# Ledger of designs, part 18: VH-VL binders against UPF0304 protein MJECS11

Target 1, 168 residues: UPF0304 protein MJECS11, of Methanocaldococcus jannaschii (q60310)
Amino acid sequence: MLSKIERLILANQYKILKILENTSEYDEIIKILEEGYEIFYDEILGHIFDELPESEGQFVLDILSFYDIVVEPYKQKNPNDHEIINHPYSYFKGFDGNSETKYMAFVRFLIEDQKKFSFVAKYAKKTDNFNSHFPMLDKYRKMVELWESKYNKKYDLKREEILDILNA
Key: E = the ipSAE of ESMFold2; O = the ipSAE of OpenDDE; V2 = 0.75 times the mean of E and O plus 0.25 times the DockQ between their complexes.

## First folded at step 11 (VH-VL; framework fv_prolgolimab)

Design g5 (from f2 with heavy chain S33W; at its last look DockQ between E and O 0.16; V2 from the best seeds 0.00; counts 0 for: pae E 3.0 > 2, placed apart)
Fold by ESMFold2, look of step 11:
Structure g5 (fold): chain C 168 residues (1-168), chain A 119 residues (1-119), chain B 106 residues (1-106)
Amino acid sequence: as target 1 above (168 residues)
Amino acid sequence: QVQLVQSGGGLVQPGGSLRLSCAASGFTFSDYWMYWVRQVPGKGLEWVSAISYSGGSTYYADSVKGRFAISRVNAKNTMYLQMNSLRAEDTAVYYCATEYEDFYYMDVWGQGTLVTVSS
Amino acid sequence: QPVLTQPLSVSVALGQTARITCGGNNIGSYSVHWYQQKPGQAPVLVIYRDSNRPSGIPERFSGSNSGNTATLTISRAQAGDEADYYCQVWDSYTYVFGTGTKLTVL
């Protein structure tokens, strides 16, 4: 999986770290990389995940924006609209921590590290820190696709347009 | 029933440190965001800091960022404010508070504790 | 973050109606909350989400919010209504308080 050039670069970086930290901790990693013991590469690379594609990152930003900019403010100004307040998808539930892990992790990064989506953030406890415990990708994709195709992803949505998207 | 009880105020010299405590009772503490708000005697309310229900996220007013650290120990039902590098302008009554019934407003407050920063 | 400006002081005769304003650019797009604070005491919520009363708050307290002004209205003012009053909004993880108004009941 690693090219010879990649192994050389990584081995040299661990040699630099060994010197900077004055430790033998990296000696085995250096040998694994220099000698090419591929069976052990996952121990070195196991914490480096595949990229979340830009389109999937944008999709997460879109569904979070829909809830944070459109739905949650609407609910604050319309607390007696029980059809929307009690709708099954009335709040952002997160993503399934087992099957949608990268999406859930990105949500947590956006909220906790970047300090974005402050209305959605209030649902952290209710949603087990945005672990929905059920696959949500299909539902959210339908919502975002309808919002884009029918409403041009505008934020100034009327009540019936919000319901239409929630029911997607 | 639902109550926040504060402690840890007092007199401290400029540049000194002080830790405030806010003990909660009558509700499931670990479900709630917690806040510090301060008030210079005779002046208005100023939000200081917030901490999420788990302690995983913390927020600070610009005037205290880098000097104050909010924390919580959910097993003890207690929130803390560690105040370092104190200045005369930090002299105030400090309140802890929470959003109990619903979000975006504080409906449960502690009794307040005075912090005085002077030589 | 919005800047919430309140008059420093408002006076009202016993039994009359007091109005305390909270001015802010497009404050009508926020939900505005109001607190009463008596000397030596913690603030007490008296209005939430523009116009709702918590349990135990008399019907004499009401609120409105539109455009650039939110207003706390206290009808049939009583001596016990003398206090400082603060408006508040939520914005991006922070609580923003108004400058405060001292209500004096004459």
Scores: ipSAE 0.431, ipTM 0.786, lowest interface PAE 3.0, mean pLDDT 93
Fold by OpenDDE, look of step 11:
Structure g5 (fold): chain C 168 residues (1-168), chain A 119 residues (1-119), chain B 106 residues (1-106)
Amino acid sequence: as target 1 above (168 residues)
Amino acid sequence: QVQLVQSGGGLVQPGGSLRLSCAASGFTFSDYWMYWVRQVPGKGLEWVSAISYSGGSTYYADSVKGRFAISRVNAKNTMYLQMNSLRAEDTAVYYCATEYEDFYYMDVWGQGTLVTVSS
Amino acid sequence: QPVLTQPLSVSVALGQTARITCGGNNIGSYSVHWYQQKPGQAPVLVIYRDSNRPSGIPERFSGSNSGNTATLTISRAQAGDEADYYCQVWDSYTYVFGTGTKLTVL
């Protein structure tokens, strides 16, 4: 449910949009909010994802940082290290678009909108824009946990330390 | 052999709409990104749009954003370009293309389709 | 966002070496691809990722990329090499083509 204050704020925002875009397409939404027809709220809020908590956001930043700052530079400097290069998790695969959608969307936002993690960005095509089509959350959690607990989240990792994390 | 065959296009008035089709054969269509590139007669190449393997991600040049829509039906091995609110400057030969690698180029091209926007 | 600049035209004598440049700010940090296009035909990829040749492309075609200039080199130029040539890069989910160069074989 929405409070009267929330309804008022949202209705006013849509009224502003109506004026700016010179359209009537928001009239029904405004009426739904003003009249309080809760049964239709999902039509208004359906495109709004559940919040990504700060800790979850930080987790995504951590795994992307590991790949962008540690793994990718290592591969660039060691192109003949076939064990690392051919490792199943040698590149960031993204998240599952079916079961991990909010994580996938956040990755896409960071890379595509904020232009961050440039060394990971090159895998956009290979990974279907970071849709792994397979749950990856648990694997990344194990990697980040090991990186933090065993290696103090340092970026200057040795080869064997990188491999250890990839095998997590 | 790998082949892209295009259809659609033709003459349309400003503000009108057209839909282009690109039928793929000779390869697993769903394993490859697809692209649209256009060329004004006598001028250079301009990227128009790209679509990912599953169709879940789409990208557009600023010149067509909000007016064009790229889509694909993998079960039919076909990609589409819906062009709305067409302008005279959209007049061009439109090519569909694909890539076998992962480095953002086009190594297989369709035969091209002429789109003419004129009063 | 990047702008790729090519000379309008390049001329080469039969059997000699042609060089077509593609200029761009820090283009050496990108992977540059090259296309050949003959009149009335679709473009054909001749070089990808700066210096790689697709299957079927003669060894006479080569590429390099460093600093602010990528170069397509065509050695032992043949009459059939006369065409338009375009460089291309990817940046921030956009695809950018060069302005194109007309190669004339004399």
Scores: ipSAE 0.173, ipTM 0.696, lowest interface PAE 2.5, mean pLDDT 94
ESMFold2 (binder alone), look of step 11: mean pLDDT 90; pTM 0.896

Design g6 (from f2 with heavy chain G56R; at its last look DockQ between E and O 0.05; V2 from the best seeds 0.00; counts 0 for: pae O 6.2 > 2, placed apart)
Fold by OpenDDE, look of step 11:
Structure g6 (fold): chain C 168 residues (1-168), chain A 119 residues (1-119), chain B 106 residues (1-106)
Amino acid sequence: as target 1 above (168 residues)
Amino acid sequence: QVQLVQSGGGLVQPGGSLRLSCAASGFTFSDYSMYWVRQVPGKGLEWVSAISYSGRSTYYADSVKGRFAISRVNAKNTMYLQMNSLRAEDTAVYYCATEYEDFYYMDVWGQGTLVTVSS
Amino acid sequence: QPVLTQPLSVSVALGQTARITCGGNNIGSYSVHWYQQKPGQAPVLVIYRDSNRPSGIPERFSGSNSGNTATLTISRAQAGDEADYYCQVWDSYTYVFGTGTKLTVL
């Protein structure tokens, strides 16, 4: 269901597009919105996904920041630390494309569209573009929770602190 | 069937402008990033521009930055390439293409459109 | 940005195996994709992510990628395989194509 204000805003946006593109292709959409034919809203909104809540977005930023700012620089400076380098969670694996699609999509947006987290970006191939093919949400939540509660979300972590978080 | 149909192009003088269009059908257009690739006759392929699935992010080869503008209208299943300040070296066949999901390869191609820049 | 180098041309006898290489510094760390282009036609994806075949591409087409070389292999070459072939990778938010190889079937 859309409010009258939402309908008005969307209708006006399509009217602007109509003028800019000099086309009648948006007339039906405009009429659906102005008349309020809710049964056809899916044709308009079908490509608009459910939102990722702010707290979940922040969570994703946190886990990516941990890997990009803490783990990756450490590995670069300590290439002979085989315990960390070979740790199962020493690199960001992404999220499950089947059950965690919204999170995976957000990661891809941050890395590919916003060009953020450059040190994590190099794992695109290794991770099938950050599709872990296995649920990772719970593991990352435990890591972030430990990082926050035990280490005050600081970025200047010692080796043992990094390892502790990876083992969360 | 999945299909990309191109339109626009033609002959233009140096400094002129052209607008290319690429209409998609047979798949959920808004889920896929789109691309332009050009090919000088008898030469290889060169990536020109890319646009994310939402249209929010755009990317350009250095050779066309500041002159070309990629855009899309998901409600119309159509992508565009606005080419300004055209040069002789922009003469090529231009292809639109779609990326399969987000794996950085182009699995569907348009039929191509010839752009000729000549005085 | 990586530079992808391909041989200018490769020749293969009918029914034999053709191999087209794509060279690049540490290209094995990239996902390499291959396109076939026949005269007057648009390119067609024949291999994606090093060794995967799209639907409709014959099993005669295969790919590998390691070290500094990616390879497109075409077994039991047919006359219809004569075309230009291009490798491609993504790097630093750009798309890079190889120089292209003309395959001739004798």
Scores: ipSAE 0.019, ipTM 0.574, lowest interface PAE 6.2, mean pLDDT 92
Fold by ESMFold2, look of step 11:
Structure g6 (fold): chain C 168 residues (1-168), chain A 119 residues (1-119), chain B 106 residues (1-106)
Amino acid sequence: as target 1 above (168 residues)
Amino acid sequence: QVQLVQSGGGLVQPGGSLRLSCAASGFTFSDYSMYWVRQVPGKGLEWVSAISYSGRSTYYADSVKGRFAISRVNAKNTMYLQMNSLRAEDTAVYYCATEYEDFYYMDVWGQGTLVTVSS
Amino acid sequence: QPVLTQPLSVSVALGQTARITCGGNNIGSYSVHWYQQKPGQAPVLVIYRDSNRPSGIPERFSGSNSGNTATLTISRAQAGDEADYYCQVWDSYTYVFGTGTKLTVL
């Protein structure tokens, strides 16, 4: 449900866009809003999602930081450490695009739009642009929780400490 | 037989435009990020631009941002560099390159294409 | 972004050992790669990740990286080693090249 004030504001904004872009694309949306055809409001609002909670955003930043600051630089300097190089969780796989969509979208925003986590970004092709195709939340939570509780989220981790977190 | 073959260079006046091409063969082009590196004659190497394997992400050195546009057409195994608002300082040999064996270094290079910007 | 400084030129007698340095603040924390470039040709990778040789590069090419200096070492220098040499690191989505060194074999 949109209030009359919200409908007025949105309709006026679409009228401005219509003029700026010199297009009739917005004529139907304007009429839906002005005349109040509620059944079609989801067409206007369908791309606006609930917030990702701050704690979950921080969690994503933490797992990306672990891979980008700790794991990937270690692997570059230690290319013969096959236990870490070939570990099942050796690289950040992303999140499941179907069940963890908001987490995957946030990763893509951080990498593509903000251009952060440049080591992790190298894995875009291998990970289908960070769509793991399998739920990863439980595994990453165990890793971040161990990193925090046992190692105080330090970046200066030794080999065995890295393995400990990967095996969490 | 992994190969990058370049074309599209030449002489252009300041303010003009050129488009460089880099055609790939002997490997699955759509799996690889691609790069442009330039070299002023008699001087060193300077990274210019990068494009991700899918083309979704592009990156530019500050000196060319807003004037150059990197692109790729994976169906044609070809990467492009559109160079606009050219300056005398853009005079260089332009190389395309890729990270073929592993990340962080470029081990496959094109032959280079000279771009000369002068009256 | 690191700044990678190389000497403008290095000379070596035929059969002797040449050392080309690449200076950068804390460059030892990066992986350093080295390229050889002969006149009119594209660069060729000769060392990657500090000390590894690509297939086809002679064993007389070696590398090290510690502290503020990475070094390319060419033992038993040959006339064919005369070229420009560049060090390179990768940092924050960008390739950073050294200033380049002309190696002359006397």
Scores: ipSAE 0.617, ipTM 0.851, lowest interface PAE 1.9, mean pLDDT 94
ESMFold2 (binder alone), look of step 11: mean pLDDT 89; pTM 0.898

## First folded at step 12 (VH-VL; framework fv_prolgolimab)

Design k1 (from g6 with heavy chain E101G; at its last look DockQ between E and O 0.04; V2 from the best seeds 0.00; counts 0 for: pae O 7.3 > 2, placed apart)
Fold by ESMFold2, look of step 12:
Structure k1 (fold): chain C 168 residues (1-168), chain A 119 residues (1-119), chain B 106 residues (1-106)
Amino acid sequence: as target 1 above (168 residues)
Amino acid sequence: QVQLVQSGGGLVQPGGSLRLSCAASGFTFSDYSMYWVRQVPGKGLEWVSAISYSGRSTYYADSVKGRFAISRVNAKNTMYLQMNSLRAEDTAVYYCATEYGDFYYMDVWGQGTLVTVSS
Amino acid sequence: QPVLTQPLSVSVALGQTARITCGGNNIGSYSVHWYQQKPGQAPVLVIYRDSNRPSGIPERFSGSNSGNTATLTISRAQAGDEADYYCQVWDSYTYVFGTGTKLTVL
């Protein structure tokens, strides 16, 4: 459902594009918007998704930062710490592509488009491009909540503090 | 045997183009990120470019950004470096390499391919 | 991006210990890797993550990294150790190589 104001704005944008590109390919979409053929709005807007809430975006940044700044550098300096290296949550596995799609998409955007989290990025093949194929939200929330409440989200964590968070 | 075999070097004038190839064998090519490193004769090693295992992400040293394009065709087990707008400073032996054993260091290298940019 | 400075050359007598340094601001916070390159050949990894040896590298090769200096140590130097040596770190999608050191075995 688009408001009349939204339809007017969009129709005018397509009219401008029609003139700038000297084309008739926008004529149908202009009619759909001006005459209000709601059944066809998904063809225009279907690729526009609801916002990821700011708090959920921050949560994803936090779990990625924990792995990229704390865990992965620790593992590089301590390759014989088998308890951490072989821990079930030793590396960032991504999010479930079926039930956690928005989170997985945001991870991919951060890594592929913004080129952030370069240590985590190394796991793209191992994780099927950060599709964990299993719900991870509850585990990651426990980890971030413990990291925040017990350790004030500091990055200079000792071994036992890292392990404590992994076991959350 | 894990192996990288390079081809495509040669002599080219400034402003010209060349494409280097790096053919992989003995491992699952599509599992591995690939890299180009160059070495001016008698000088040190310089990282040039990287491409992710799938080809979705590419990375370049500032000195080659906008002029070089890394690509891969996983079905052919081959990585490429398209070099355009070549300059005399690009004269070097070019190596392809990969992180085969683990990340962050290159433990498998191609034999090197000389690219000479001069009149 | 860090700058990794190595001495241009190091000489060692047969059977003695060679030390090749790699200097960088706070390089101890990075994992440092070392490559050997013989004339006309591609580099070969000899040390990874500061002090670990790949399979096939003799125990005479060792490494350390702390503060502003990483060091490759080659004990009981042999004629076959004569080569160029490069340190390397990885930082933010980028490989950074040291300036290179020619080791001469006398």
Scores: ipSAE 0.547, ipTM 0.821, lowest interface PAE 2.2, mean pLDDT 93
Fold by OpenDDE, look of step 12:
Structure k1 (fold): chain C 168 residues (1-168), chain A 119 residues (1-119), chain B 106 residues (1-106)
Amino acid sequence: as target 1 above (168 residues)
Amino acid sequence: QVQLVQSGGGLVQPGGSLRLSCAASGFTFSDYSMYWVRQVPGKGLEWVSAISYSGRSTYYADSVKGRFAISRVNAKNTMYLQMNSLRAEDTAVYYCATEYGDFYYMDVWGQGTLVTVSS
Amino acid sequence: QPVLTQPLSVSVALGQTARITCGGNNIGSYSVHWYQQKPGQAPVLVIYRDSNRPSGIPERFSGSNSGNTATLTISRAQAGDEADYYCQVWDSYTYVFGTGTKLTVL
């Protein structure tokens, strides 16, 4: 639902676009907004997604940081630690493209657009561009919770601490 | 017994080049990351560079980035530091080091080698 | 990147306890390592990950880290403890050393 003020603002913006682009392609949208035909709002707003709350964004940053700064450097130093190297969660798998799409999209934005988390970025191919094809949200939440509560979110963790978090 | 033995260094003019070597023994060299740390005489310690176990990943302090190159040959149990475009401020004792344990510290050190950059 | 500040010098009487501090913003979120360096020698690791002693390091050496201060404690100071001491952390793929502290045993 849009308020009359929101509808007015949007309608005026489309009117400006109409003038700037010298086109009539926005006339229908303007009329929909001015008349208040709510049934068509989804077509207008379809490319505007629901917000990813700040706490959820921070969560994604945290789990990526854990892998990028803690796990990956450890593996580089300890190539013969097969327990860690072969651990099912020793690399970031992404999020489920079906049920966790917003999280997956944010990961892709962080890695592809912002060029962050370079050590995690190498797993793009292995993980179908960070689509885990399986819900991972709960697992990552447990990991981050343990990392924060038990290990004070420190970055230079001991082997057994890393393993403990991976087994969360 | 774990040991690091350094070689190279010496006197060089500004703009010159030197290569330092660090030979490892007493442990599986290829399993561990290696580091270079330098110390201006009478001053503190400064991290210079790091290299991963495989040599694939390298890291540099901003002060040497673009001029120094760290490398290793695991088959020879040896790490190197190629220093180009040397400056007077690069004058220091250079130490190689490794971590034979946990995370991001240096528990084994070489004996150090003096690098003097002077005209 | 954190900046680690240490006192320039610390003095301790023989047999007494010396405390060397390493200050840094939120240093408690890091694992702090300590090195001892005597004149003409390479540094020696004396504490790793805040409070752990490598093998061969006397129990007189201990460490703590919380808030904005890490502390190296040397109990029952001996003449041989006179040296420079450095704290160190890892952050953002860089290694950061403290400014160093000269410990004098009186």
Scores: ipSAE 0.016, ipTM 0.543, lowest interface PAE 7.3, mean pLDDT 91
ESMFold2 (binder alone), look of step 12: mean pLDDT 91; pTM 0.920

Design k2 (from g6 with light chain D91Y; at its last look DockQ between E and O 0.02; V2 from the best seeds 0.00; counts 0 for: pae O 4.8 > 2, placed apart)
Fold by ESMFold2, look of step 12:
Structure k2 (fold): chain C 168 residues (1-168), chain A 119 residues (1-119), chain B 106 residues (1-106)
Amino acid sequence: as target 1 above (168 residues)
Amino acid sequence: QVQLVQSGGGLVQPGGSLRLSCAASGFTFSDYSMYWVRQVPGKGLEWVSAISYSGRSTYYADSVKGRFAISRVNAKNTMYLQMNSLRAEDTAVYYCATEYEDFYYMDVWGQGTLVTVSS
Amino acid sequence: QPVLTQPLSVSVALGQTARITCGGNNIGSYSVHWYQQKPGQAPVLVIYRDSNRPSGIPERFSGSNSGNTATLTISRAQAGDEADYYCQVWYSYTYVFGTGTKLTVL
């Protein structure tokens, strides 16, 4: 659903593009917008996704920071700690591409486009580019909640504190 | 046996171009990120560029951004470094390398190829 | 980006112990790796993650890393150990090499 003002702005943008590109390919889009044929708006907006809420974006940043700043550096310095290295949640697996699509897409944006979380980024091949192929939201929320409530989101965690969060 | 074999290189005028090749064998090339490292004669090692296993992500040292382009063709087990707008400062031996056993260190290296940029 | 400084050269008598240092602020918080490079050849990894040896590297090569200094130690130095040695850390998608040390075996 677009407001009349939004429809006016979009229609004018397509009219400008029509002139700049010397094409008639936007004529139908302009009519859809001006006359308000809502059933066809997906043809115009299909590549525009709903926002990822700010709180959910922060949550993704938190779980990535936990792995990138706390877990992965610990593993590099402690390569023989098999309980942590072989833990089921030892590395960031991504999000389920089917049911958690926007979270997976945001991870890919952060790592591939913004080039953040460089330790986590090394797992791109292993994780099918951070598609976990099963739901991870509930597990990650428990981990972040414990990290915040019990450890105040500090980064200098001891071994047992890291393990406590992984086991959340 | 795990191996990287390089080709290309040579003498080129300032402003010229060269393309370096690095052919991999003995491992599944498409599973591994690849790297270029250079060494000015008589000086130390300098990281130049990296490319992800799929080729979708590329990384460059500031000194070469916009002039060098790393690429790979996984079907040919080969990585490339296209070097444009070459400068005298780019004169070096260029090595390709990969992280084979684990991340964060390069344990497999090519033999190196010399690039000389002079008039 | 961390800066890794090494002495320009180190000399050791045959059969004695050589120590090559790699200095950096808080380098002990990084995993440090070491490469040997002989003239005209590619570097060869001799130590990874501070103190681990790849297969085929003699036990007389060892490493340590704490505080502001990582150290490569070569016990019972042999003529074949004469080479350039580089420390390295990985930082934010980049490889950071030390300035390099020429080891001369007398």
Scores: ipSAE 0.503, ipTM 0.805, lowest interface PAE 2.7, mean pLDDT 93
Fold by OpenDDE, look of step 12:
Structure k2 (fold): chain C 168 residues (1-168), chain A 119 residues (1-119), chain B 106 residues (1-106)
Amino acid sequence: as target 1 above (168 residues)
Amino acid sequence: QVQLVQSGGGLVQPGGSLRLSCAASGFTFSDYSMYWVRQVPGKGLEWVSAISYSGRSTYYADSVKGRFAISRVNAKNTMYLQMNSLRAEDTAVYYCATEYEDFYYMDVWGQGTLVTVSS
Amino acid sequence: QPVLTQPLSVSVALGQTARITCGGNNIGSYSVHWYQQKPGQAPVLVIYRDSNRPSGIPERFSGSNSGNTATLTISRAQAGDEADYYCQVWYSYTYVFGTGTKLTVL
């Protein structure tokens, strides 16, 4: 539900848009907000998604950093290391588009919009634009947890340490 | 200066056992992987085994799997090769080596130890 | 399984350039390392990761790797360069050495 103050603010925003765009298309929305018809709020707020909490955002940044700064440079420097190269988790697979959509969307934002994590970006095609089509959240959480707790989240990792994290 | 000093080896009958040692100095032993490579006199080099810096990961050539065991004691700056069920074809000079600068190649070598398997 | 093929021997005149090849299927996709071994001595790393020289190795030593052939080049050959040379790669969870090349300086 929306408070009267929130409804007033939103209604005023739409009234401003009405004037700026010289249109009547917002009249119904304004009416819904002023009268307080909650059943139609989803139509108004449908494009406003639930928040991704700060801790979850940081988690995504962490796992992407691990792959971009640690794993990818290692593979480049050690192309003969088939154990690492062929490891099932040697590349970032993204998140599940069905059950982990907000994480997948955030990854796409970071890579496509902010142009971050350039070494991971090359896997966009391979991973269906970072849709793993399988839940990956738990796996990545174990990896990040091990990286932090056992290896102090350092970026200069040895081969065995990288492998240990991939096997988390 | 980085140095590897080997010991052990000698003459043994087929089916016997030997243990080689490699003592390291001049670098942080526990930070680097170690290797064993052997060479039949007058022949080429053959990789035998490798062990990660912590000792958690070990690798073996197919020719020695199940018979040889590589290990290390970082507190003693020493690596070992336990050789069991020795065969005549195991006769060779055995070298220990380390990757002081990087991984997957040997940039420091021991002086070598001769192992002779003969009846 | 992979085999690294080297010529059995290479001869070079004093002061000239020697080239030792290491052949392997698509070897250019791998990092190749080179070792020098003199009689009665342990091998010495002279090139790592295709073209890098360890500290103490003269600039006369250089390496390249592309396609199906890696090459160790020794310019201005000296008598002291006479030795056996081995290429090496990591492949399929194993280390593989080349067959070795005896370099003779004339």
Scores: ipSAE 0.037, ipTM 0.614, lowest interface PAE 4.8, mean pLDDT 92
ESMFold2 (binder alone), look of step 12: mean pLDDT 90; pTM 0.908

